# Miniprotein binders against a7ua95r516to809, part 56

Target 1, 294 residues: a7ua95r516to809
Amino acid sequence: ASLSLLSISDLVPDLQFIFFWMSNAIEILYFIQQKSPAYMQTIELMDDKAGSKESLLSATISANEEAMTILEEVIMYTFQQCVYYITKTLYVVLPGLLDCNPFGTEPSSEQCRRAAGVCVCAVCVMPEAVRRVVSVFQTTSDLLQQYQVHSEIQSQMFAYLFFFTNVSLFNQLIDKGPARGWFQRSRVLQIQASVKILLDWAKGAGHNHLAQKFFAKFCSTVTILASPPQQLSQMSWKALCAEHPSLKPVQLHRILTQYQLMAELGPLPIWQPSSEDEAYIYRTVDLLESFENH
Short names: E, the ipSAE of ESMFold2; O, the ipSAE of OpenDDE; V2, 0.75 times the mean of E and O plus 0.25 times the DockQ between their complexes.

## First folded at step 5 (miniprotein)

Design M53 (at its last look DockQ between E and O 0.04; V2 from the best seeds 0.00; counts 0 for: pae E 8.1 > 1.5, pTM E .788 < .8, SAP 74.558 > 70, placed apart)
Fold by ESMFold2, look of step 5:
Structure M53 (fold): chain B 294 residues (1-294), chain A 81 residues (1-81)
Amino acid sequence: as target 1 above (294 residues)
Amino acid sequence: SKVRIKIEVEGPPMLAEILAYVIRWLAELMGAEEVEVRVEDGRVEITITGLSEEMAKYLLELIKRLAEKYGVKVEYEIEEK
């Protein structure tokens, strides 16, 4: 599409319009759901000798069912449109999380240090790449609150955004990690720090449970990669599977293989898969996550 | 800029009337100044006056997708107000 559609700030006018539709449809749906019992009761109390009461009841039930179906489709459609446009923005900004250094100097950090001799700006502690991702989540949260979208819908929105973020980061780490040096210990520690900033945002925004649930696979991966070699080498395959249930055997095997290579622990496999898992560690079709699951 | 929309819905009578009801609700909530609904067996004509051009286009795209899903024929015209 266009470069202007890849920034969340450029999408705000369109998202405002879509959220307007969605919030109004939700309110109409709840109005119908809340008022239907009272309306049905009113019809039941009507005196009717010509049978119009029964016909009105049947028509009312059918109209309510069709209206609710149509409104649910409107809500689903607008929800999907919002998620689609927001995730397109996330797709562009997420790779930067794997390349940034939350501990190093940034252009803004260098500017602050040079001007004052001591950096006292809160902006200097968050890498620009992390800030771009947080900005997408924060803008989404602000819009949902501005339009008073029901909390259940807000939770579903962030569940999907966190799911998308997890899949995107995990797949990129697995695919590009060896070539980009992302499995080197210093880079893993930088990635771990960046993810912690993102998780802290989610906690402060009231989405801690969702983030813990939907980031589990990427967080498990980073936790394993950040482990000291002495500690990790002493853990069995079974123990690692139990500690990291979000990882499929092929995924865990790939992560441990890369870990062993980067920690220079020799070519001899340290972790022996269980006999049950042995057939699954080579299922490369299961290595990457699908964006269509949740 | 404010526009006038005339929407014609043809399909199963109950679904056409439900769509008309939903369209009226959305139009009124979106700030339409006037919504007129004319119902004749199997056909529903909706005239919406006073929506912004942007809101009108969004409403029409939504109606088009719903009509496609449920096999209802929808035709529309946009006129300057």
Scores: ipSAE 0.013, ipTM 0.213, lowest interface PAE 8.1, mean pLDDT 76
Fold by OpenDDE base, look of step 5:
Parts: C-alpha cells; structure tokens; sequence
Structure M53 (fold): chain B 294 residues (1-294), chain A 81 residues (1-81)
C-alpha cells in the first residue's frame, strides 16, 4: 500500500498488539523490581536444609536478572515499533497542516456526520487537515490509556512524537516555505491558527508542558513570520535572539532574510547579526533540524 | 518442596490465550519442569509442575496483578508434590 493511503485507523490492530505487549512487559518488569528483594529476603530467612538455600537464592537472582534483561529489550522494541508506525502516519498528514486554511468553512468530517447528530466536540469543529493530525495523537493517547501503559512511557511517547512533529514542520517550513508561499503573512496566520488548535488539544490532553517545550522552535518561527513588519523591524538581532532562544543563529538569519524578501524590506541594519554570531549564520549544516538527536 | 499449580483463566478468547502464553513464559523462566496449556473458547487451563513453593507464590501474585489489570478471572489450585 502506498504510504499516502496509510491512516492511523489502518494501523490500530497492529498497534493494539504492540501496546498490549509493551504494557505487560512494563508491568512485569516493575513487579520484579519491586517484589524480588522481598522474595530474596524470604529465601534468606528459610532454614538452610542441606545447602539448598544458596542454590535457590543464586537461581532466583539469575532468573530475575535474565527476566529483567529480556523485558527491557521487549519494552524498547515495542516502543520503537510504536514510534515507527505512528511517525509514518504523521509523516503523511503533517504537510496538510501547513497548507490548511482554518478560517474556511470546511464541512464537518463525514465520520461525525454519520453519527445521528452534529457532534460539536472540539475535534469535530477542527479543519480537516488539523483534525487528521490530532486524530493520530488522540488515537495514540486512547491506546496508551486503554492498555494502561505506565505514565512515564506515555510521556516519553508524546515527547518523541511532538519532537518529530516539530522537526518535520520546521524543516518543511524552512526548506519549502519560500517556494510554497508559506512565508506570506496571510499563509503564516493560517499556520499559526492551525498550530494553536493543535496546542490547545495538547493542553486539553494534559501534555501542555511537553507541547510547549518540543514545539518551541516551530512556534518561534511562526511567531516571527506572523509579526507585522512595523513591529518586527523595530526588533534588533539581539532582542530576537533573546526572545527566541530555541532558534540557532543560522535559523534566525534565514527566517529574517526570507521575511525581508517577502515583505519587500530593504536591508535592515538592526537585524545584522552580532560579531559573535556572524561565524554561525553561515553554518548551513545547522539550518535544518535532525531527527537523530533525540 | 515442588508444587503443581492448576490455573484456570476465563475471559475473552484472545486475552485468555495471550495470558496463557505469558504465564507459560513466566513459569518456564522461573524453572518449571513442565507447563501444559489447554485452550477452549475463552477458557484456558494451565498446569505447571516443578516450581518451588516460593516461585509458585511469586508467579501467582504476578498472574493476579495481570488478571486484575485486564479484567480476566483467574482461579488457581496448588498441590504439594
């Protein structure tokens, strides 16, 4: 099947299986970690009939260590598989978020119309492109809750997914934005509104801190691009660096250069990088974000 | 002393089967000599032989936690050999 047709719904059966095993493996691992010391102590307190105690203790320690090792491998593997499948789905739907016009009267989703009532839930009133992205996250959340996956693993999952989403959206905006007109003020305002809907969902889902942390770079980029020329032209390079610390000097310089071209502004001395940053603005290798550093 | 454990699991067929596999794996890891599993349409009977009494108690406590988590009913009997 072409990657373009892959929906999160198509992956649910496979994801259910993986989440089941992941949740069980975590539960068993925590059980061993919590209870094994008490069981070892019980064995130690047993009457030493014919030297069997040391052998039993040694066997129990060895079995627990082996079990924990296997369980950790299962947890890591299942986590990676979940991330792999979910990020593939995100990869397909994320480009639509940048092209979305949230101010348009897009018809309510066909799925909510088929239910015998106008669903006025926050998801049903979302633009289709935003709803598709939110659906991936919501499905992930629902599965994690359904299988009672440990809260720490849930947080790690969402941290990675938000990281991936930020990197993907940022790189697409920086690389393709000028050619696709995403740096035009009207388009930027659409993107800003779409991202706000996503962030509001994340807040409602209890992931506000993670969303704010991991979307900082993309949000900073959109905030700069959404700023009126009259306002942005009054901000110095140093002020912009201080206000947007998530952006590398090369990234900020690229954003401002493209903004200047789109706004038909002449060279602005106030946006000139400091002498300290001047060497860094030419590091084109640092322009795009990497998926590997997480 | 070595014990024989008989475990009966009742629940949705898929879940009962998965629990049977988990129980088998755990029993084998804990040094069980033999694990017999019978599956019949949402009922799973597991017979474990060769575990120490302490390992049996440990396994049963773990099974109870898993059963509670998934809403499956588990009954068990321990026989001293």
Amino acid sequence: as target 1 above (294 residues)
Amino acid sequence: SKVRIKIEVEGPPMLAEILAYVIRWLAELMGAEEVEVRVEDGRVEITITGLSEEMAKYLLELIKRLAEKYGVKVEYEIEEK
Scores: ipSAE 0.118, ipTM 0.610, lowest interface PAE 2.1, mean pLDDT 87
ESMFold2 (binder alone), look of step 5: mean pLDDT 80; pTM 0.771

Design M54 (at its last look DockQ between E and O 0.04; V2 from the best seeds 0.00; counts 0 for: pae E 6.9 > 1.5, placed apart)
Fold by OpenDDE base, look of step 5:
Structure M54 (fold): chain B 294 residues (1-294), chain A 81 residues (1-81)
Amino acid sequence: as target 1 above (294 residues)
Amino acid sequence: SKVRITIEVEGPPRVAEILARVIRWLAEKMGAEEVEVRVEDGRVTITITGLSEEMAKYLLELIKRLAEKYGVKVTYEIEEL
C-alpha cells in the first residue's frame, strides 16, 4: 500500500543530498588524482633539510591513498543509494507501462495544464503510464546535470537503470503476460508503441546507445510478439535465434510456444529448436532474467 | 611555516553550510590543528589554523574548484604564524 504512493518527486530531497555528496566526492577524487603528482614533484624539489623531505613525501603519499580510498567508498555508497531509491520508484511505475493504451486520448499532465493550459510538448502528449516512467528518468537526468555529476557516472547510472527496467519489464511480460493477455497482438502493439515513446525519449536525452543495448531483450520479445502470424510462421528457429541474439534459447522457445497458443497455430516444425539448443530450452532457471547479472 | 586561513563563503545558506563541512573535512585530513566554522545569514566563515603554506595553497585551489562548481563566491585571507 505505502509503496504505491511514493513518487519520484517525494524522493527528490533525499536524492539531492545524495547527488550532492556523490558529485563532491568525485570532484575531490579527480582533483587529488590530477594534482597529487605535481604536489609530490614540488616536495621532491624542496631543499632536503635533515631527511624531512622523505618523511613528508611518504606521509603525503599515504594520506592521498587513504583519501582516495575513502572517496571511492563514498562514491560507491552514494551511487548505490541513488540506484536503490530510483529503482524502487521504477518498480512501482513500470507495471503500468505494460497495461498502457497509448492510442487512447489521455489528458495531458495536470502540472503542464496548470502552467500553460494545453501543453503540446513531447512529455505532455505521452500516455500517463509512459509519462510516469519518463518522469523518473528525466528527474534523474535533471539531478545529475544540476549537480554536475561526472559524465562517466551519469552513463553508469543510466546503464543500470535501463538494465533494471529491461529485466523488470521482460520478466513481467514472460511471467504474467499469458495470464494478462499481453501476448495478444493488439496488446503487444500497445506495448510496442509505449516502449517506442520511452526509447525516443532516451534518444532525445543522449542515451540512445545505452537504451538500444540494455532494452534489447525486451524489444526483441515485443518485436516477435508484434509480428503477424503469416510472417513469423515463415521464420525458422535458426533465423529467429540469429535475428534475436539477446534471447536465450529457453526464452525464445517460451515466447514462440505462447505465441502459438495465442494465435491458435498448429504445431510448426519450422520453429523446432535445433539439436544443439534442445538441451537448453528446458532450462527454466534461465527463463527469467536476474537483477544480479549486471 | 604554518598559516592561518580565513575563508568566507557567500551563497545559498544550505550550499554554504555543506561547502563548509567539506572544507572542514579536507582541512582536518590535511593536518589542520584547528578548524572553526561560523554561520551568519548565508555567509559562512571558516578559520583554519596550523596548515603548512603548501597544504594551504592546495586546499585553496580545491576550494576554488568547488566554489566554481557550486556557483558560490569564496574569498580568503592567509596569515603566516
Scores: ipSAE 0.020, ipTM 0.460, lowest interface PAE 4.3, mean pLDDT 86
Fold by ESMFold2, look of step 5:
Structure M54 (fold): chain B 294 residues (1-294), chain A 81 residues (1-81)
Amino acid sequence: as target 1 above (294 residues)
Amino acid sequence: SKVRITIEVEGPPRVAEILARVIRWLAEKMGAEEVEVRVEDGRVTITITGLSEEMAKYLLELIKRLAEKYGVKVTYEIEEL
C-alpha cells in the first residue's frame, strides 16, 4: 500500500502482514531454542562409530545457528519495517502537538455555548493534533495485541516510538521555538497539557515506565519553561541539573536563556554554570538529539 | 483463495538447505496445509500448498530478500488451487 501522510489506518494492511511475519518468526526461534537441547541429548546417546556422532553433532549445531541467524534477521527486518512506517506517520503528525491549544473553547459544549466571544469555562478537549498522535499509538498497540506479538517485542516497539517522539518534539522545540513563539508561557502551558494527554494514554496502556524513561528530556524542558519565575529563580544551576539529569549542560543553558528572554529577566547569578559544566555549555554539537541515540 | 507455490533454490547446498528449513517453518506457522522439500542433483525444490494468495506473495517477497542477501538464486511458480 502507499504511505499515508494523513492517517496510520491506510498502512494497517501492510502492518498486519509484517506483524504476522514477525510474530511467527519469533515463535519459531523460541521453538529452536527450546527443542535444540533435547535433540542434542538424543545425539549424545547415539553410538559413535567412525566419527558419525561427532560429525552429526557439529552439523546440527551449525544448522541451528544458521537457522537462528536467518530468523533473527527476519525479526529485525520486520521490526525495522514496522518502525519505518509507523515513525513516518508519527513524524508528520507530531509537529501539530506544539501548535495546538488543548484549552480551547469547544463550541458544541453546553458550558461553552455563550453568545459572548469570551468563555468563562475552558473545557479541555483532545485537539485534532493530539488525537492524530494518540491514534498512531493506539493503532500500533491494537495490532501488536491482535497478532499476539511477544511482550518483549511490544515493549521494545513502544520504547522506540516514545524515544522517537521525545527526540522529534525536543529538537523541533529547540530549533524552531524562537521563530514560532513556542517559548511564550501560554504556549508552553498548552504544550504541557497536550503532552500530559499522551502520558495519560501511555499510563492507561501499561507503558508508564517506558514513557517516564523516554519522554524525560522533553518533559524536563517543558517543566522548566512552565515554572513560575518566583520558583525557578530560586533554583541554582546545580539544583536544576540534579532535578533534570536528562538535560545536557548546553541544553539546560539554552532553555534557561530562552526562559530569561520570555520572562524579561536580567542575568541571574545562581544560574551560572558550575566550573565543571562551563566548558560544555558551548558544545553546539550536543544541542540537538540524534534519532539513533537511546 | 488457496495456492500452491513451488520454489527452486540454486546456490551453495548448505545455504539452500538452511533456507529451505526456515521457509518450511514459516510456511507451517502461516497455516500451510503441506510443505514438501525435495533435494535432487544438488538443487532444492520446496512445494508449499494451502496458503492464501496474499500470504504466499508476502512469503515470496521475504524469500527474495533472504536469497539476495545470502547469494542464492530463487525461482518460483504460483498455482491456483
Scores: ipSAE 0.015, ipTM 0.349, lowest interface PAE 6.9, mean pLDDT 78
ESMFold2 (binder alone), look of step 5: mean pLDDT 86; pTM 0.836

Design M55 (at its last look DockQ between E and O 0.39; V2 from the best seeds 0.00; counts 0 for: pae E 7.7 > 1.5)
Fold by ESMFold2, look of step 5:
Structure M55 (fold): chain B 294 residues (1-294), chain A 81 residues (1-81)
Amino acid sequence: as target 1 above (294 residues)
Amino acid sequence: SKVRITIEVEGPPRVAEILAEVIRWLAEIMGAEEVEVRVEDGRVEITITGLSEEMAKYLLELIKRLAEKFGVKVEYEIEEL
């Protein structure tokens, strides 16, 4: 909401506090889970002088369950707060990916110019808009590692961040693309190059499987739009659906319609929807994706 | 049998305050009858009354792990009531 919250770096002190508490809560939870059987065994080996052994065991079980419940709530709350603040910065920077030109930036160094046929310097090719998005992901990764957050929680956090990124980019492209000229072929190729930089980051960071899963809809959209007309016109509706299962019929139909307009193609018989899909290609309620966590 | 635990925390004041609040919270959910937090001469002292001896040992193990993670020193004493 404020200009001071536009970059992830402005949020780092607050995120450090939240990550600290989340990491501590996770460690305490796992400590209780790992040590609980041993302490139950210790109680069972005690002398039962006044019959207090059963009462102590019951009290210990109750305290463990209460502590675990509270710790789970702390973990969930801190996770949600991290996601809230991080996605707030993503929401601000993501639209720039659709407007940036990764090919229009000339190399600044002689080494980048010497390697004109081979990209040897990603920073020389990375536009500012892409750099801002990568910075959010990299800062998040650095904080998770700094506080030694459990790998399962790290995976869940990046799964949601990639999901959010996919929904945000897809919805903006579909909704605003015609007015913004984002369906023009030169623009689509620029978007494709920018997305590849993000996918390369995710692969290098060890999140390739999550990125493949959660970017699928946006990547499929860009892949179709970037396809040469000779190649795409050879693919039937059924083949396109099979190759791009993440796209709903209404979404695929809209993408092909925009492709036809920009490529100056008339209707193609091979792109006629199957009888099963024909009922669904005009369901505009299914066109845009929800930001709800799945 | 019920015990009283006296815990003294040495470390950076803000960290020691946070640890003390975490300890108070844990003691309360574990069934402590009274929890007192006292700050004197740059020290944080926590007195926990009314836990069973076995719950007190369990809590102290948790506190030891927290102290390591918070980077503070913790000293404690248990007395039977």
Scores: ipSAE 0.014, ipTM 0.348, lowest interface PAE 7.7, mean pLDDT 78
Fold by OpenDDE base, look of step 5:
Structure M55 (fold): chain B 294 residues (1-294), chain A 81 residues (1-81)
Amino acid sequence: as target 1 above (294 residues)
Amino acid sequence: SKVRITIEVEGPPRVAEILAEVIRWLAEIMGAEEVEVRVEDGRVEITITGLSEEMAKYLLELIKRLAEKFGVKVEYEIEEL
């Protein structure tokens, strides 16, 4: 009950504090790394009065190494905390993406309506369920920009968030899809359209490569399920494996089996796994994606 | 020679306080003997005692970079001890 009420907006004050510390720690670490060599050279050029130079140099090296270690720990800790809070929010909003009908006339966001009347911006025309997901990513992007977090850390953050999103959506679709009717072509087309909106946002935000890489499994699943029976029934197991290399044999087999049941297709010999893959299609432990493999 | 640095931070109260804590932490890592922080009406005054002149200059350069990044004004005075 209480988790469903947590919006990304409610977490912004806490996230701001964490991003502030993360950004500062990165900046300090970078400064130490850049200036430490010059500082050591300055010490080396000082007059060696009574052997104090070697001791000062050794002490300075040790202090810098300790400081850098502490800063790296702070960066890692703050990064993990950001990921924890943001993924918690994603966990709440992501299920709505699978149930979303993007072809319906949903009203523009209340925030844009209050400010400008009828806003026709790309975010305001999004379905509410998609907009909620995009809002999490946009808020994250805005905070990273606001605190001028190093670009590499920004890329790592989005890589993880897209990874998490893909795993969550894929696992939900595979596990609950048959029972919820998400494997029906009409529902799949809705999901495909919703995901396209998210991918278009990611492209506009400069994360196109990351989005394509980390959403590959979910996109492949949706693409197969969205395929007309006439087209998909002409594709061999080998062709499908080659076209969708992100899917494990057990995953592809599960998708095709559920598609066959949903479409009321008779047994299709062309979808029979190869002898090489036959041992792998029964590995149910590999069916769902793990959150730990990143 | 050891120096005393007095730093004044002007900005939003929360930002100034956080920057003060960062400055304190940096000063301590750099071997400051004493760090005093006074907060009054969105102004933060930080007094750092016992740094070498070289370490003080290094710290001040860090503070300038942080101040620029956070959009806060920082003024400082250095006194030789």
Scores: ipSAE 0.022, ipTM 0.502, lowest interface PAE 3.4, mean pLDDT 86
ESMFold2 (binder alone), look of step 5: mean pLDDT 85; pTM 0.826

Design P30 (at its last look DockQ between E and O 0.39; V2 from the best seeds 0.00; counts 0 for: pae E 1.7 > 1.5)
Fold by ESMFold2-Fast, scan of step 10:
Structure P30 (fold): chain B 294 residues (1-294), chain A 85 residues (1-85)
Amino acid sequence: as target 1 above (294 residues)
Amino acid sequence: DTYEVVIWIRGPEEAIRKLAEEAIRIAEEMGAKVEEVIIEEKDGEFTVYIIITGLTKEQAEELARRIEELAKKYGLEVRVFIREI
């Protein structure tokens, strides 16, 4: 439960200044875009004096284009700075989401019906590790609202943050999962519960569509790993690929192979790729895909 | 039937085994499907997860009530999680 040196709370003062600058630049850009047509129309309604009106119109267009370019650069720079600091904080707290146990977390009386220390819970309680991740997203949402940042920019920021989270969790689970024991049946169940808590937060925050889109790969992976052995053995390779379109055939095969080893199921013919898909098994899969490369 | 029940039990091996067997029996008597039983051991402490599907909300709550009575009998830490699937 110890906090990291890269706590989101430590960054709030710096983020407030960056969000303030970004918000102001966005408002100025919007003002120019909204007022420019009216001003240009005013120029066009002026006396038809050769050269004078055209010269003023050209100068105004040039000045507006330059101003908009500068504002767009400021917006992009401040957006990138916000994303940099927020994702740096996320990177530190995300591994905890794969190592926590929502089932073992003490529930509140509001979340469970209790009888002499025994409880019935409608929803798993949020572990501290998951709360740390949610706090980063909640603080981001609060800052965007505090500085009245336009909804389009808010959506772009959460799209990036969800994509980063998805890639980071997927890469950690696939690359370190076997060694960390994350493919063990109990651990996968715990990871699935933690992911559901995070996705439920996203839905409550109004970002369900973005979460469904950008968490698809990691969610498919967790869904496969959490599937009972009997259910997976009843599905054909074609059906598995159709159910998980966000995963490349090579990625799906790697996940199933690892699941098979951990579950002691032995080799199952049903999980074999087609002859064409076998070519993908021999290719190097770059699992360190970034937002900019995707 | 859109509800999943996860029964989480923690304690000593012998007591957990008996509670888990009784919980599975109760679930099956109610017509539920026991999808998986996961047993985890760490430093002599046992944790069991029983994943049950095929119950309505009302049936899931009834199962939870019966598990609560059983937990009191064995003196074990038990949690029952009910979620819509």
Scores: ipSAE 0.524, ipTM 0.834, lowest interface PAE 1.8, mean pLDDT 79
Fold by OpenDDE base, look of step 5:
Structure P30 (fold): chain B 294 residues (1-294), chain A 85 residues (1-85)
Amino acid sequence: as target 1 above (294 residues)
Amino acid sequence: DTYEVVIWIRGPEEAIRKLAEEAIRIAEEMGAKVEEVIIEEKDGEFTVYIIITGLTKEQAEELARRIEELAKKYGLEVRVFIREI
């Protein structure tokens, strides 16, 4: 099937199966971890008939260790599969977020899953492109809750998904932004508003800290680009580095260079990299983010 | 005073100009700063972005309400976004 036709809804049956096994494996692992000491104590309290106690204890320890190892492998595998499927759907819908005009009147095509009628909830009033992204995250949240997945695993899932989203959006903006006009003032404002809607959703869903942490690089980029020329031109390289610590020197330099071109500003000495950063601004390998660095 | 308000307005030039002037006046009366006004024209229709800073949360919400009411009065399409900076 063409990746372009893949929706999160199409993957729900497969994801349900994976989440079921992941949740069960976590519960069993937790049970073994909690009950193992009590079982060992019970064996220790048995009458010491002819060395059978030590053998039984050793066998029980070995069996528990093997079971726990297998369960951990199942949890890791199922987690990776969930991430794989969900990130595929994100990959399809994320480009639409950068092209979205949240100020325009788009008809709300999707009904709120919580309402039988016309819903005016935050999700229902979202632009379609934003709603599609939110739908992936909301579906993931709903599945994690449905299968009562441990809170730590839920946090790890959202951390990775936000990481992936940030890398994808950042790389697209840096690589394609100039050619697609995403660095134009009006377009930047549209992107900023779209991202705000997404972040507001994440806050409402209880993921505010994770969202702020993992979207920092993309948000910093958008914030710089959204800054009025009169303000940004007064900020030094050092000040910008300090305000946007998530950006590497090469990334900040690229953003400022493209901003300068877009705003038709002459060379700004105040944006010149420090002598310490000068060698790093030429490290083009560090320009785009890697999906492996999580 | 860490809130930004972005006002988007679309419509005919004369109506937008009036609303924009009133929006700016309201912002200034609140002690806010108009950072930028972006005007785009296509086929006689205007789109205006007004960026306002130096607002409290309550001021930003009040500004948004007043602008939406004015836009309704003038029959203009408006969107207002509030962000903490």
Scores: ipSAE 0.325, ipTM 0.770, lowest interface PAE 1.3, mean pLDDT 87
Fold by ESMFold2, look of step 5:
Structure P30 (fold): chain B 294 residues (1-294), chain A 85 residues (1-85)
Amino acid sequence: as target 1 above (294 residues)
Amino acid sequence: DTYEVVIWIRGPEEAIRKLAEEAIRIAEEMGAKVEEVIIEEKDGEFTVYIIITGLTKEQAEELARRIEELAKKYGLEVRVFIREI
């Protein structure tokens, strides 16, 4: 299909409609939840006239339950549609994050660059590939704010977007990394820099806790791969498992195997899996993560 | 020790080797640790990454200043990236 049709900017009109209805349904649901107890109390205080009080209570409870059920379904459906469209655009732009080079990206100050040819940067300049990913997140954040979506729903949406991002990047790195050369030392350093730029955005956007939680597996992978050989070679299998609990034994074993190959290290006794984990390091069914959160 | 410096150098092999050797000596003079030196060749162009840790902010900035002077001396394209770790 056409990659340009999956751009976040191309989907904004559709997303605006969906956010509009989602935010309205949330506000109506909240209103019913806040006012329903008071109305029920009023009915309870009514004099019972020919048994109509009990019938009115029953009808009111049924109407409220039906309305809330319908609103919850609308919220769930619109949330899923937003996530569907946003993750389709993420799916298109995320692989570029693994291929870009933040160190080689032209400095923002063209005058300094052209005059000196040398620069000092506190952080790497954001590559276009990283900018595209950030643009998806930032556009999503802007739409959520524009339509005043409840903060709880905003958090759930970014939790899922970060989960999706984590799974997509981790799976691509593990599955395609050898063929794409992504385990080469310079490439790992470049990937680490790109991830730091993305995490800095998440922190500045108020999503640091969500990013720490839901991006953990990919971040752990990059942290291990980017570790200098003299530092990593001093860490035992047990210590690595403890420091990186998000990684399954088969995943950690694969990461260390690629590290040894690309850093030109021989087998290290200190990285021998524990006896408990040895049975699990070859469970290839557990190597890649599922996009299903269940 | 809270700062990392990554020195990115691109250019001819011999000049890069000389700059890298001097950069390593300067880092060790400051009491910093050179964690890794990554050398990459592509289409006849050499790129070197030098990862240095164990620096204060002031030391990282001084290292960057000295590396910029060396880059001008050798006519090399150099970028120095400083981050807190």
Scores: ipSAE 0.555, ipTM 0.858, lowest interface PAE 1.7, mean pLDDT 83
ESMFold2 (binder alone), look of step 5: mean pLDDT 83; pTM 0.792

